# Designs tried in a protein design chat: VHH binders against q9p7j3. Part 133

Target 1, 174 residues: q9p7j3
Amino acid sequence: MILPLFPETQVHVFVYENVSNCAAIHEQLISQNPIYDYAFLDAATILYKKQVYSAIIRALEDRRDEQMKTKTIHSEVILSLSPKTEISSAFRQFSMTKKSKNIVVVKIDSKLTEEEEFERLDKLVEGNRVEFSDEELQKLIDFKVLKKNYKLDPSTLENPLASILSSIALRGYS
Below, E stands for the ipSAE of ESMFold2; O stands for the ipSAE of OpenDDE; V2 stands for 0.75 times the mean of E and O plus 0.25 times the DockQ between their complexes.

## First folded at step 11 (VHH)

Design ac11 (framework vhh_7yz9_2)
Fold by OpenDDE, second read of step 12:
Structure ac11 (fold): chain B 174 residues (1-174), chain A 119 residues (1-119)
Amino acid sequence: as target 1 above (174 residues)
Amino acid sequence: QWQLVESGGGLVQAGGSLRLSCTASGFTFSDYVMGWYRQTAGNEREWVAYITWDSSTTYADSVKGRFTISRDNAKNTVYLQMNSLKPEDTAVYYCAKDYPFYSGEYDYWGQGTPVTVSS
């Protein structure tokens, strides 16, 4: 897909459930295998499509403005999900771990169509692809984790999306 | 301001053991993934082992069963216990502060400690 404010940057987002090889993927990421050049997110921490898009946009804006805090656009996406400024905290909160079962995968600057990118990624991930939708994300979310990550309380839980987006947007300004 | 200081390297016979230490300062140690890498002259630095913020460990296939990575957050230190050493393990070993960056970039490195395994 193409984002309106970034017409020259193609972005793809995929969701996988029941992934059996997260540990292996994690190993490849640490070994810096270029074939795994994606942002791998724990789906347990993602509730909305707009949450992901907001993070992507923030990362792209940071890159555009030469204000990235991390070394790669994909790591910047992970940072951008977090209300915290600490990179390590963001990764702890939102990044796929060896214990993850469901994941959201983001590709920035893709040169391939969505289908082509999927074929490529499908060789790396041993799981079932599901639709990138709020409905599917809602099935995978861990609300305890979500509430913890964004410090949601009964008042903010009335409109979780607004609270989450505000947290992302106002990171570093509180 | 960040600092990683490796120690414990040296000469050892094949089949022997060494324990490397890396003491960190200048950052919140417990929040970061720590790793060990090694490099020989003329070759690229290769990943050996890492330990995450949740204390999960992962090893390269070449060292599985022989090496053990651990951390002591109270001492800001990461360790690499190296058993059953082989001549092929000869290299300069580097401690790394890292995030899962996918581009091949590392966050921060120590100066390295040399390990020589004689046959």
Scores: ipSAE 0.016, ipTM 0.316, lowest interface PAE 7.3, mean pLDDT 90
Fold by ESMFold2-Fast, scan of step 11:
Formats: sequence, structure tokens, C-alpha cells
Structure ac11 (fold): chain B 174 residues (1-174), chain A 119 residues (1-119)
Amino acid sequence: as target 1 above (174 residues)
Amino acid sequence: QWQLVESGGGLVQAGGSLRLSCTASGFTFSDYVMGWYRQTAGNEREWVAYITWDSSTTYADSVKGRFTISRDNAKNTVYLQMNSLKPEDTAVYYCAKDYPFYSGEYDYWGQGTPVTVSS
């Protein structure tokens, strides 16, 4: 994929359902195993493709402007999903946990093709890959989690896209 | 601002037990992942155990089955119960807020608590 303002940045996004080894993946992330240098998100928190792309664009803007708050571009993607610029809150709200069942995986600056990344991730993730599409994401979302993370009221919950994108773009400014 | 104070270290013989404590202040303790790290002479810092806001635990392979991390949210305290101690567990132990893998660095308050395990 090619992003506006970042045409030379290679981006891949993968979605896995029914993942059985999230605890093992989480342990590898804590150990800082370089093979696991991806943003691992809980799919319960992601409703739209645009939500993920907006976070990626914000992270890339922060890297370009030398304003990253975290140490890697992948952790910056996770931070950028949050309506606040608070690292711990963002990771609590959006990152994969040992108890996650469905995940979204983001790779930025990949040296591999999408197919090669798929082969690599298939070795790491014990689950079923599904298409990165709004339709598939809507099967995995937890609306209670989404409402809490973006502080949505009942009037916006039915069509929350604009509110979510605004929260990502404005870094939590109300 | 926020602060972590470690205690409970000491000298113990192999096979013995120690309980480390870390008392937190300056943040909403129950909302944060808490963990223990250790630094051995001549080596880089290593994580030992983590406990999430919902009390899920993760342990380094070297301590699985011997160490237990727990938390008391009413006391803003995280504990590390260390059983069946080995000489290779000798290290300075540090309490940490949040996961180190996403920050790429460690932020510790105080001097840590030293643990020496004799053969």
C-alpha cells in the first residue's frame, strides 16, 4: 500500500481470527525478539480500515517531524490510535494481550512483499488470516470496547467513523 | 511526580525464599502494568515478571515455577515472591511501571533492592 505524503513507505496490514497463541506472542514482544517487530493490535478495538490507516499516517508524521513519543514506529502506531498522548493508556486500550483472540498486525518499512510477510507471520501466529476489510473487521469488533476507548456516546456509536478519525488526528484535543 | 520504592532484598542461601515489595505513588496504580526487572553484574537489564491491570501474569523462562508476581491495588504495591532461589538469581531487582518492549527503555525510581544468593 501507498500512503498520501509517504509514497515510498511500504505498509502491510494483516488480520487474524481465532488466534490460540497470543500469550506466546506477547512473551516474545516483552523479550524484544526482533522477529516480532510489528504492531500487534487487539481486533476488538478496530472497526474500520481508515482507523488503522489514520494511525499509521499520524505515526509517520510524528517520525518525519522528529516528534515520536515511543521508541519504534510500530509502538507509535499503537499510541496514535489513542485519543490521548499517554503511552500506557494507549497500550492498555489497543495492543494485543495474552487473552486476545483476534488481532490486527501492522508492518511499516517492510523489506518483504505482502506475500513474504504473510509467510513469515503464518509461522508466528496460530490463527486464521482473513482479509483486511471493513466487513471482516466488523465481525471482530467489540462495540463496548470501542465506545470506552473513544468515549463515544449512544448518539455517535451507530456511525462513529468521523469521531474516531477526529480523535486520532487531534491527539485527544476536544 | 510518580515514584516506585523497592524493598525486601538481602542475602539468602540457595534453596531459600525472599519476598520483594514495590510501593507506587503518583499515578493510578490499578490502571498500570507492573513488573520486575533484574540486572546481574556485567549483564544488561532483564525483565523477570509482569502483572497486568487485570492480574494476568507473564514470567521469564528462567524463573517460571519459582517466582510469583502479585499486586495489592488497595496498598499500591506489587510483590515478587521468590522461591527455590539459585546463585544465578543474584542481581539488583528493580520495579517497573509499564512494559519495556514498547518504550525501548526502563525508568526506575530508587536504587533497587539487591539480592545475593550464596551457594
Scores: ipSAE 0.158, ipTM 0.531, lowest interface PAE 4.8, mean pLDDT 84

Design ac12 (framework vhh_7yz9_2)
Fold by ESMFold2-Fast, scan of step 11:
Structure ac12 (fold): chain B 174 residues (1-174), chain A 119 residues (1-119)
Amino acid sequence: as target 1 above (174 residues)
Amino acid sequence: QWQLVESGGGLVQAGGSLRLSCTASGFTFSDYVMGWYRQTAGNEREWVAYITWDSSTTYADSVKGRFTISRDNAKNTVYLQMNSLKPEDTAVYYCAADYGFLEGSYDYWGQGTPVTVSS
């Protein structure tokens, strides 16, 4: 996808369900294997495509403005999903864990085509790839997790999009 | 301000055991991923073990089945239980704290504790 404010930045987002090797992926991430340089998110935390894109845009804005809080663009995406500026809390809230079953994977600044990234990720992730769409994400979300992460009251839970996007866009300015 | 203090190193015979401890102060320990690294003379620092916020653990292939990492958040302490020690485990062991494991970097490092394993 092409982002209006960042037309030269390549962005790819992939969704996998029923992933059986999250523990192995997690091991590669903590060992800093450059093959795994992606943002690996727990799909239980993601409800909308716009939620992911808003976090990507915020991370790219922070990189452009030399205001990144983390050392990689992918970790900055994870931080940007959180309504707080606490890095460790953001990772705990949104990152894939060894126990995750469904994941959302973000790649920024790929030197590979989208098809080449698909081939690469399909070798790393033992799961079923599904379309990055609101419909597929809504099958994987955990509303209890979403409510806790964005501090949503019960009255907004039926249509939380505006609150989520506001939390991402205005992180640290509320 | 912040500090990581390692202890428990020493001289031990092959086949023996040691338990290393690392006590943290000056930051919110429970929010950090904790790791152990080791360094031998002439070599780069080698990752040994990691423990995340949810107490998920991961180990280097060279230590799997012999070493166990654990944490006690009430005491701000991470441990490395080292069993069936080999001469190849001789190194200075470092405690590290990282606020984001996916970032692949460490914000805080200890000064190290030496471990020597003799035949």
Scores: ipSAE 0.006, ipTM 0.323, lowest interface PAE 9.3, mean pLDDT 83

Design ac13 (framework vhh_7yz9_2)
Fold by OpenDDE, second read of step 12:
Structure ac13 (fold): chain B 174 residues (1-174), chain A 119 residues (1-119)
Amino acid sequence: as target 1 above (174 residues)
Amino acid sequence: QWQLVESGGGLVQAGGSLRLSCTASGFTFSDYVMGWYRQTAGNEREWVAYITWDSSTTYADSVKGRFTISRDNAKNTVYLQMNSLKPEDTAVYYCARDYSWYEGDSDYWGQGTPVTVSS
């Protein structure tokens, strides 16, 4: 997938449910295995496609503007999901954990087609791929976690997407 | 204002055990991944273990099964229980504050505590 704002950057997003090896993936990430060069997100924290896209765009903008706070574009995506500026908080809030069961995986700067990238990723993730859609994401979301991550209240729950996108876009400005 | 203070190092015979402690101050301890590293003279600092916010642990292959990392958030302390020590474990051990496991780097270090394992 090519984003209109970043035509030179190919992005792929995958969703997996019932993943059995998140702990193993987590260990590889800690070991900085280059084969695992993705952003691994906990699907329980993701409600909308636009939420993911907004984070990706924010990360790409930060990279473009040489304002990245993290070392890698994928970690920057994780940071970009958060309304908080602290990297640790962002990872705590949105990154895959050893206990995760459903994940969203983001690849930035892919040189492969979506299908080729999937084939590569499928060797790493032991789970069932589902469609990257709002319909599928809403089946995996933990609303308690979502509300906590974005400090959603009854007034913002009427349109959580707007609130989420605002939080992402305005990170560091509030 | 951030501070990490390691303790517990010393001389031990091969096969022996040591327990290192690292006490943190000046930041919200529970918000950070904590790690242990070790370094010998003339070599690069080597990662030993991580412990995440929910106490998930990961170890370098060289210490798996022998070392155990743990944390007590109430005491702002991270521990490294080292069992079955080998001479090759001899090093200065450093406590580190890490913000992510993705980047495999730390933004703050302690002064280190020396561990010597004699054969």
Scores: ipSAE 0.019, ipTM 0.428, lowest interface PAE 5.3, mean pLDDT 90
Fold by ESMFold2-Fast, scan of step 11:
Structure ac13 (fold): chain B 174 residues (1-174), chain A 119 residues (1-119)
Amino acid sequence: as target 1 above (174 residues)
Amino acid sequence: QWQLVESGGGLVQAGGSLRLSCTASGFTFSDYVMGWYRQTAGNEREWVAYITWDSSTTYADSVKGRFTISRDNAKNTVYLQMNSLKPEDTAVYYCARDYSWYEGDSDYWGQGTPVTVSS
């Protein structure tokens, strides 16, 4: 994918369901294995493609402006999903855990083509790849988790898109 | 004001056991990944064990099966149970709050507790 505000930045997003090796992936992330340099998100926290894209755009803006709070662009994407600018809280809320079953994987600045990243990730992730679409994401979301992470009341939960996007856009401001 | 206070270190004979504790204050303990690291003279600090906010544990290969990390959120305390101790486990042990386990970095460290394992 090409982002209009960042036309030279390569972005790839992959969705996997029924993943059986999240604990092994988590151990590789703790050891900082460069092969695993991706943002691994728990799909239970992601409702819309626009939610992911908004976090990516905010992370890229922070990198451009030399205002990143984390050490990697992928960690910055995870932080950018959170309505708070507290790193540990954002990871607790949105990142993959050892017990995750469905994941969203983001790659920024790949030197590989999308097809090559697909081949690489399918070898690292023991699960079924599905389309990155609102339809597929809505099958994997946990609305209880979404409500807690974005502090949604019952009225906003019925149509949460605008509230989620505002939280992402304003996370460092309010 | 934040604080991490380690205790439980000491001298122990090879094959023995020790339990280290680290009590935290000044932050919401249950929201953070907590870890144990150790440092020997002339070497970098090496990671020993992590326990995450969801209570998942991960261990360095050198201690798997011998050490157990646990936490008590009501007491704001993380523990390291060390069994079958070897002379090479001799080190100063540090408790850490990890702001980003993904990046392998810690933002808060305790002062350390020394452990000496005699052969």
Scores: ipSAE 0.038, ipTM 0.442, lowest interface PAE 5.6, mean pLDDT 85

Design ac14 (framework vhh_7yz9_2)
Fold by ESMFold2-Fast, scan of step 11:
Structure ac14 (fold): chain B 174 residues (1-174), chain A 119 residues (1-119)
Amino acid sequence: as target 1 above (174 residues)
Amino acid sequence: QWQLVESGGGLVQAGGSLRLSCTASGFTFSDYVMGWYRQTAGNEREWVAYITWDSSTTYADSVKGRFTISRDNAKNTVYLQMNSLKPEDTAVYYCAADLPYWDSSGDYWGQGTPVTVSS
């Protein structure tokens, strides 16, 4: 995928359902194994493709402007999904846990083609790949988690897109 | 603003035990995930154990069955009980808040406490 404001930045997004080895992946992430240098998100927190892309764009803008709050671009994507700039809350809210069943994986600045990243990730993730689409994401979302993470009242929950995107774009200013 | 202060390291003989402590100040400890990492000379820092805000625990394969991580939210302290110590456990041990991906090179890390296990 190509982002108009960042045309030279290589971005890949993958979705896996029914992942059986989340505990093993989580162990590799917290041990900072460089092979696992991706943003691993719990799919229970992601409702729209635009939600993920907005977080990626915000992270890339913060990197461009030398305003990243975290050590890596992938951790910055996780932070950028949160309506607040508090790193701990963002990781609690959005990152994969050992109990996750479905995940969204983001890779930025890959030296590999999308197909090569698919081959690599298929060796790391024991689950079924599905299309990165709003239709597939809507099958994996947990609305209780979404409401809590974005502090949605009942009136916005049926059409939350604008609220989610505003939270991502304006985090720290609201 | 945030401060993590480690203690309890020292010299111990193989087969012995040590308990490391890390006391937090400047944030609401009970809301944060806490971890222990270690670094040996010439090697990168490696994860040892992780405890979530609800006290769920995860351990590196190298320490499973020997180390236990726990927390006391009333004392703002996380502990690492190290049993059956081996010379290979010799390292500087670091307390950290809000991992897994956070590697701040200072922020959210303690100063480290050295542990030497003699054969």
Scores: ipSAE 0.014, ipTM 0.295, lowest interface PAE 7.3, mean pLDDT 83

Design ac15 (framework vhh_7yz9_2)
Fold by ESMFold2-Fast, scan of step 11:
Structure ac15 (fold): chain B 174 residues (1-174), chain A 119 residues (1-119)
Amino acid sequence: as target 1 above (174 residues)
Amino acid sequence: QWQLVESGGGLVQAGGSLRLSCTASGFTFSDYVMGWYRQTAGNEREWVAYITWDSSTTYADSVKGRFTISRDNAKNTVYLQMNSLKPEDTAVYYCAKDFGYLDTEYDYWGQGTPVTVSS
């Protein structure tokens, strides 16, 4: 996908269910293996496509304005999902863990074709790729995790989209 | 195998100052975001300050204007200069590297350095 305000930046988002090798992927991410330079998110934390795109846009704005708090654009995407600007808290809340089973993977600034990214990532992730759609995401979400991460009260939990997007856009000021 | 070792804690009176140090080994220190966290009895660890690979800094509201985080890449050390200390700053202070993909607060923290601020 090409964002209108960032036409030079190519973005790909992949969703995998029933991933069996999250512990191995996690080890590679901690070691900063360049092959794994993606944002690996726990799908239990993602309810909408717009949630992911809002975080991507905010990360790209921070890079444009030279205000990134993390060393990579992919880490900045993970931070941008959090309503607070605390790196460790954002990663604990949204990033893939050794125990994750379903993941959302974001790639920004790919030097590869879409076909090559699919081929590479399918070799790294031992799971079933599914469509990046609200329908598929809603099968993987954990509403208790969502409520905790965004501090949703009972009145907003039934229709949380606007609250989530506001938290991402304001991040640190909400 | 990488390690973080905190030092510099102690007992001070309110309004006093302390400088904490964290010495890192086993990784390329200059490539990592480094930070300080603190933990009081009965509470989980809370973030205090971060410093990026390029020395840009961010602080928790409770310490902003009083604490200064800095780094010396030649010595693989991150510092926390704590001024105008308050009794509520009493905690064990922990150093941490880039928190990306840490799945537990206990796996990759240092041993901590205790700070007690008396009124």
Scores: ipSAE 0.015, ipTM 0.313, lowest interface PAE 6.3, mean pLDDT 82

Design ac16 (framework vhh_7yz9_2; at its last look DockQ between E and O 0.01; V2 from the best seeds 0.00; counts 0 for: pae O 8.7 > 2, placed apart)
Fold by ESMFold2, look of step 13:
Parts: sequence; C-alpha cells; structure tokens
Structure ac16 (fold): chain B 174 residues (1-174), chain A 119 residues (1-119)
Amino acid sequence: as target 1 above (174 residues)
Amino acid sequence: QWQLVESGGGLVQAGGSLRLSCTASGFTFSDYVMGWYRQTAGNEREWVAYITWDSSTTYADSVKGRFTISRDNAKNTVYLQMNSLKPEDTAVYYCAAEYSFGYPESDYWGQGTPVTVSS
C-alpha cells in the first residue's frame, strides 16, 4: 500500500498466528541478515489496524524531519508504538520475542507487490497467515498487556482507540 | 556516567572452561537486554549471546550447547559460562547493553576482556 502522506513509500503489513520459529527469526535479526529486514511486532500488543498505521506514519514523519531515535525505519516503527520516549521500554513492550506466538510484520520501502512480499516472508515465518483486520487482531490481543502498555483505565477501556492513537501521535509532548 | 566492566578472561587450554562476568552501573540494568560479542583481529565484532530483561536467552549457532548466558539483576551482572572451548573461540569478548533486541542499536559497550584458547 501507499500512504497518502508518503506517496513514494510502499508499505505492507502481514499477520501470522501460531508462529513456531520466533527464536530462529530473532537469531537472524541479531545477525542483521538483510532478508529479515522487517518490523516484527508481538500481536498480543496490537488491537487495531490504525494502531499500526499510526506508528508507521509517526516513524515516517520522524524520518522525514530527521528526528528518528533509532537506526532503521523498522526499529523506528517499534519505538513509535510506545506512548513514551524510552526506547528500551518500547522494544520490551511491543517487539516480537522468542516467546511470542502471534506476530504482526511490517515492511516499509518495499519494492514488491503485496503478493511478492508475502511469498518471501512466508519462507521465513513458520506460522499461519491471517488477514490484517481489526477482527483478526482482536482474536490475538492480550487486553491486560494493552491496558498496561497504554495505561488505560476503566473510563478508556470502553473505547480505547482514541487514547491509543493520541499516545502514538503525541509521544514526546508533555 | 554509565559503565560496563568485563572480567574473567585469560588463557585456557582447549576443552577447558571459563566464566566471564560483566558488571553494570549508571543505568537501570534490569531494563536492558544484555549481550556478549567477540572480535578477532581484522574482523567485525560477532554476536555470541543475549539475555532479555525477563531472562529469555538466545545464542549464535557456533556456541550453542557450549556457552550459557545468565544474569543477576540484584548484582547488575551478566555472565557468560564458556565450556568445551576451542582455539576458534579466541577473541576479545565484549559485554553490551542493548535496547533493540536484534536491531542494530546498542546503548553501552564494555572495553572488552581477552580470551585465548590454546591447542
């Protein structure tokens, strides 16, 4: 897909459930293997498509404005999901770990169609692809984790979307 | 000022064991992924092992089954137990505190502790 604000930037988002090889993927990320150049997110932390899009847009805005805090656009997406500026907390809270079971995978600056990118990614991830949709994300979310990550209280749990998106958009402003 | 201080390096015969330690100060140790890296002359630094804030561990294929990383958050210390050492393990070993879990960012590095494994 092309985001209207960033017409030169192609983005793809995939969701996998029941992933059996997160530890192997981590090893490849550590070795900086370029075929694993994606943002791997723990799906337990993602409730909405707009959550992911907002983090992508924030990362792209920070890249455009030379305000990125991390070295790559994909690591910047992980930071951008966080309501806070502390980078280590953002990775701990949102990144895929070797214990993750369901993941959301983001590719920014793709030179491939969605189908072509899927064919490459499917060779790397041992799991079942599901649709990137609010319906599927709601099945994979851990609401206790979501509440903790965004400090949601009873008044915001009824409709947490606006609170979550504001946290992403306003990170760094008191 | 943050600091990472490695210790425990030295000369050891092939097949032997060595335990490295790295003590941290000046940052909240329990918030960071800790890692060990190694470097030989003329080569890039090679990742060896990491351990997350919740003690989940991962190892490079070349050391799996021989090396064990562990951490003691109360002592702000990460360890690398190195068993069944080979001459190919000869390197300077570096401790690192990392926030990015495999993405190419590290906040803090130690000065290194040399390990020599003789045949």
Scores: ipSAE 0.013, ipTM 0.397, lowest interface PAE 7.2, mean pLDDT 85
Fold by ESMFold2-Fast, scan of step 11:
Structure ac16 (fold): chain B 174 residues (1-174), chain A 119 residues (1-119)
Amino acid sequence: as target 1 above (174 residues)
Amino acid sequence: QWQLVESGGGLVQAGGSLRLSCTASGFTFSDYVMGWYRQTAGNEREWVAYITWDSSTTYADSVKGRFTISRDNAKNTVYLQMNSLKPEDTAVYYCAAEYSFGYPESDYWGQGTPVTVSS
């Protein structure tokens, strides 16, 4: 993927369904094993490709402006999905947990090709790869989680895209 | 093994100042974003301020220009200097050590320090 404001930044996004080893992955993420240097998201929280791209752009803007709140660009992507400022709250809302079953994985600044990252991730993730598309994401979303995370009211639930993107772009605060 | 020791709360008149301190032990202080939160009865905890490992600061709009967060990495201590206090600032203030890599399982929270601002 190419980002207009960050054309030199390499971005890969991967989706896995029916993942059986989320507990093992989560342990590696907490311990900061460098092999797991990716943003691991719970797919129950992601409805659109644009949602993920908007969080990536916000994280890259924060890195450019020397305003990152976390130590890695991948952690900053997870934070950037949240309408709230709090780091821990964002990770509870959007990050993969031991109980996750479907995940979205983001890699930024890879020195590897997309296929090489797939080969690497397939060794780490025990699940089925699916296309990163709105159609596949809509099969994995939990609308109750989405509504709670973005505080969506009935007027926005039928077409939440603009509300979600606005929440991400405004960094969750005025 | 770990501790966050908070001090500096109390009663103060509107327009006054207080300085809160939070001293950490038992973990690597430089791996943590240090924050202050506050909570009033019946409300959720409200984020007040962050200071990162490299001393970059961010403030909630409600306190911007009145409160200053700082850290002394040699003392493992974070401070919140609260100036021009308002009755609306009355709350229990919590020191938080949030893991700079994000995962809340590694976070530490203080017990809370009460601050009362009289009108």
Scores: ipSAE 0.676, ipTM 0.862, lowest interface PAE 1.0, mean pLDDT 90
Fold by OpenDDE, second read of step 12:
Structure ac16 (fold): chain B 174 residues (1-174), chain A 119 residues (1-119)
Amino acid sequence: as target 1 above (174 residues)
Amino acid sequence: QWQLVESGGGLVQAGGSLRLSCTASGFTFSDYVMGWYRQTAGNEREWVAYITWDSSTTYADSVKGRFTISRDNAKNTVYLQMNSLKPEDTAVYYCAAEYSFGYPESDYWGQGTPVTVSS
């Protein structure tokens, strides 16, 4: 996938359900294994494709503007999902944990086709790939977690997309 | 093994200043985001400030303009310059190290240094 504002950057997004080895993946990330150079998100925290895209765009903008707060573009994607400026809070809110069952995986600056990237990633993730769509994401979401992460209230709960996107876009400005 | 040791806490009058230090050992200091937290009895630990691997700083609203976080990678030390202190700044201050990927399981914590600001 190519983003219009970032034509030189290829992005891939994958969704896995019933992942059995999140703990192992997490350990590899902590160990800085370069093979695991992805953003691993907890699918329970993701409701919309646009949510993911917005975070990716925000991260890429931050990189472009030399305003990244984290060391890697993938960690910046995770930070960009959060309305908070605290890195630890963002990761606690949105990153894959050892206890995660369903995950969204983002690759930035891919040099591979989507199929090639999938083949590579499929060796790392022990789970079932599902379509990256709002329909599939809605099956995996934990609304309690979503409400907590974005502080959604009755006034925003009916259509949370606008609030979510606003939170991502305006992080650090309010 | 890894260690974080805070120092510089103490008693100070309102309007006064303190400088906290946190010295790290046992891990690659330059790969970590360093932060300060504070906690009062019976309350949750509150985030105060952090400085990233490239020395970018962020502050809680309650301390903006008064506190300054900095780091010296050569000394494996992070500092918190606290100016214009208020009684509400009274707390135990903790140093934290967060891996550059920000995973909570990789966080390190110091034992804390107490700060008391009198009226």
Scores: ipSAE 0.020, ipTM 0.517, lowest interface PAE 3.1, mean pLDDT 91
ESMFold2 (binder alone), look of step 13: mean pLDDT 82; pTM 0.828
OpenDDE, look of step 13: ipSAE 0.008; ipTM 0.276

Design ac17 (framework vhh_7yz9_2)
Fold by ESMFold2-Fast, scan of step 11:
Order: C-alpha cells, then sequence, then structure tokens
Structure ac17 (fold): chain B 174 residues (1-174), chain A 119 residues (1-119)
C-alpha cells in the first residue's frame, strides 16, 4: 500500500490467525535474524486498520523529522502504538509473545511486492492468512488487553476509535 | 539515567560453575526484559538468555540445559547460573534491557564481567 503523506514508502500489512509457531518466531526475533525484519504485533491488541495506519504514519513522521527513538522503522511502529513514550512498555503491550495465537505483521520499505512478501511470510508463519480488515481484526481482539493498553473505561469500549487514535497521535506532546 | 552493573565473573576450571549478577538502577526493573549476552575478543556480542517481565525464559542452543536465568524484582537484580562450564564459554558477559533486534539508540549495556574457563 501507498500512504498519501509518504507516497514513496512501500507498506504491507498481513494478518495471521491460529499461529502455532509464535515461540519459534520469537526466538528468531531475539536472535536478530534479518529474515524476520518486520513488526510482529499481537492481534489481541489491534482493533482497527486505522490504529495500525496511525502508528505507521507516526513512525514515518518521526523518521522524516529525525526524531526516532528506536533503531529501526519497524520497532518505531511498535513504539508508536503505545500511548506513552516508553520503549519497553510499548513492546510488552503490543509485540507478539511466545504465547500469541494471532498476529499482525507490518513491513515498511519492502523491496518485494505484496505477493512476494506473502510467499516469504507463509514460509515463516505457521497459521492461516486472513484479510487485513476491521471485520477480521474484530474477531481477534482481546477487549481486556485493549482496555488496559489504552486505559479505556467501559463507556468508551463500545466506540474506542477516537480515544485510540488520539493516544497514538498525541504521544510525546506536552 | 540507566545503570547496569555486572559481577560474579572469574577464572574457573572446565566443568565448574559460576553465578553472575546484574544490578539495575534508574528505571522500573520489573517492567523490562533482562538478558545476558557475551562477547569474545574480535567478535560481535551474542545473546545467551533472556527473562521477560513475567519471568518467562529463553536460552541460546549453546547454553540450554547448562545455564539458568532468574530475576529478583525486589532487588532489581538478574542472575545467570552457569553450570558445566566449557572453555568455549570464555567471554566477557554483559546484561542488557533491550531485545537485540529492538535497539533503542541508548546504551543499556553494563561494563561487563569477564569469565575465563580453563581446560
Amino acid sequence: as target 1 above (174 residues)
Amino acid sequence: QWQLVESGGGLVQAGGSLRLSCTASGFTFSDYVMGWYRQTAGNEREWVAYITWDSSTTYADSVKGRFTISRDNAKNTVYLQMNSLKPEDTAVYYCATDYPLFESGYDYWGQGTPVTVSS
């Protein structure tokens, strides 16, 4: 995909459900295997496409403005999902763990087409690929996790989009 | 702001044991992943073990079954119990707060503690 504010930046987002090898993927990430240079998110934390896009845009803005707090654009996406500017907390809240069952995978600056990335990821991820859509994400979300990560009260859980997007956009302001 | 101090290294015979400690200050230790890494002269640092905020552990294949990582959040300390030491375990051992692939741009590494294993 192409983002209006960053038309030269290639972005791909993939969703996998019922992943059986999250522990193996996690070990590859810890080992810094360059084949796994993606942002691996726990789908339990993602409710909307706009949530992911807002984090990507914020990360790209921080890269453009030379204000990245992490070494890679992919880790900056993970940080940007968090309502607070604290790297370890953001990874704890949003990144995949060994116990994750459903994941969202983001690739920025891909040298490959979306189809080529799917072919590559399908070899790495032992799960079922599904469409990156609000409908599919809503099947995978854990509302207890979402509530905790964004500090939502019960009244905002029925329509949390504005609160989530504000948390992402206002990170680091005042 | 961030400080990590490693200790417990030394000279030991092959087959022996050592316990390394790393004490952290300047951050909320219990919220962070802690890891042990090692480096030999002329080589890049390699990951050895990590422990998450919920005490889940993962080990490099070369040390699995011989090393045990643990943490004491009340003391802001992470430990590495090293058993059945081999000459190839000779290295300077470091602790860190970051996942290796998620460098923060900050130096969260301590000064290291040297371990020498003789045959």
Scores: ipSAE 0.006, ipTM 0.285, lowest interface PAE 9.8, mean pLDDT 81

Design ac18 (framework vhh_7yz9_2)
Fold by ESMFold2-Fast, scan of step 11:
Structure ac18 (fold): chain B 174 residues (1-174), chain A 119 residues (1-119)
Amino acid sequence: as target 1 above (174 residues)
Amino acid sequence: QWQLVESGGGLVQAGGSLRLSCTASGFTFSDYVMGWYRQTAGNEREWVAYITWDSSTTYADSVKGRFTISRDNAKNTVYLQMNSLKPEDTAVYYCAADHYEFGTPSEYWGQGTPVTVSS
């Protein structure tokens, strides 16, 4: 996908359900294996495509402005999903764990096409790829996790999109 | 203002056990991935084990099945239970508070506790 404010930046987002090797992937991420340089998110935390794109845009803005708080653009995406500025809190809230079953994978600055990245990820992820769509994400979300991460009340939970996007856009300012 | 205080190191016979402890202060312990690293003479620090905030654990291949990392968030303490110790486990062991972040070094480090395993 092409982002209006970042037309030169390649962005790919993949969704996998029923992943059986999250423990193995987690081990590779902790060991900082360069092959795994992606943002691996727990799908239990993601409700909307716009949620992911808002975090990507915020991370790219922070990189452009030399304001990144993390060492990589992929870590900055994970941080940008959180309404807090603390790196450890953001990773606890949004990153894939050994116990994850469904994941969202973000790749930025790829020189590969979406299909080529799919072929690469298919070798790393043992699960079923599904469409990156609001419909598919809604099947994988955990509303208790979402409510806790964004501090949503019952009235906001009925239509949380605006609240989530505001939290991402205003991170560190409020 | 932050501290990581390590204890439990010492001399042990091959096949024996030791339990290392690391108590944290000055930061929100429950938000951090906690790790154990070790360093032998002339080598860089080597990762041994991680534990996340939800107590999910990951181990280096060299210690899998022998070492167990655990944490007590109420006590701000992380532990490393070392069983079936080998002479190759002889090292200075370091506690670290880490970011689960590609390419980012550990934020806080302990002073290290020596472990010597004799045959």
Scores: ipSAE 0.014, ipTM 0.274, lowest interface PAE 7.1, mean pLDDT 83

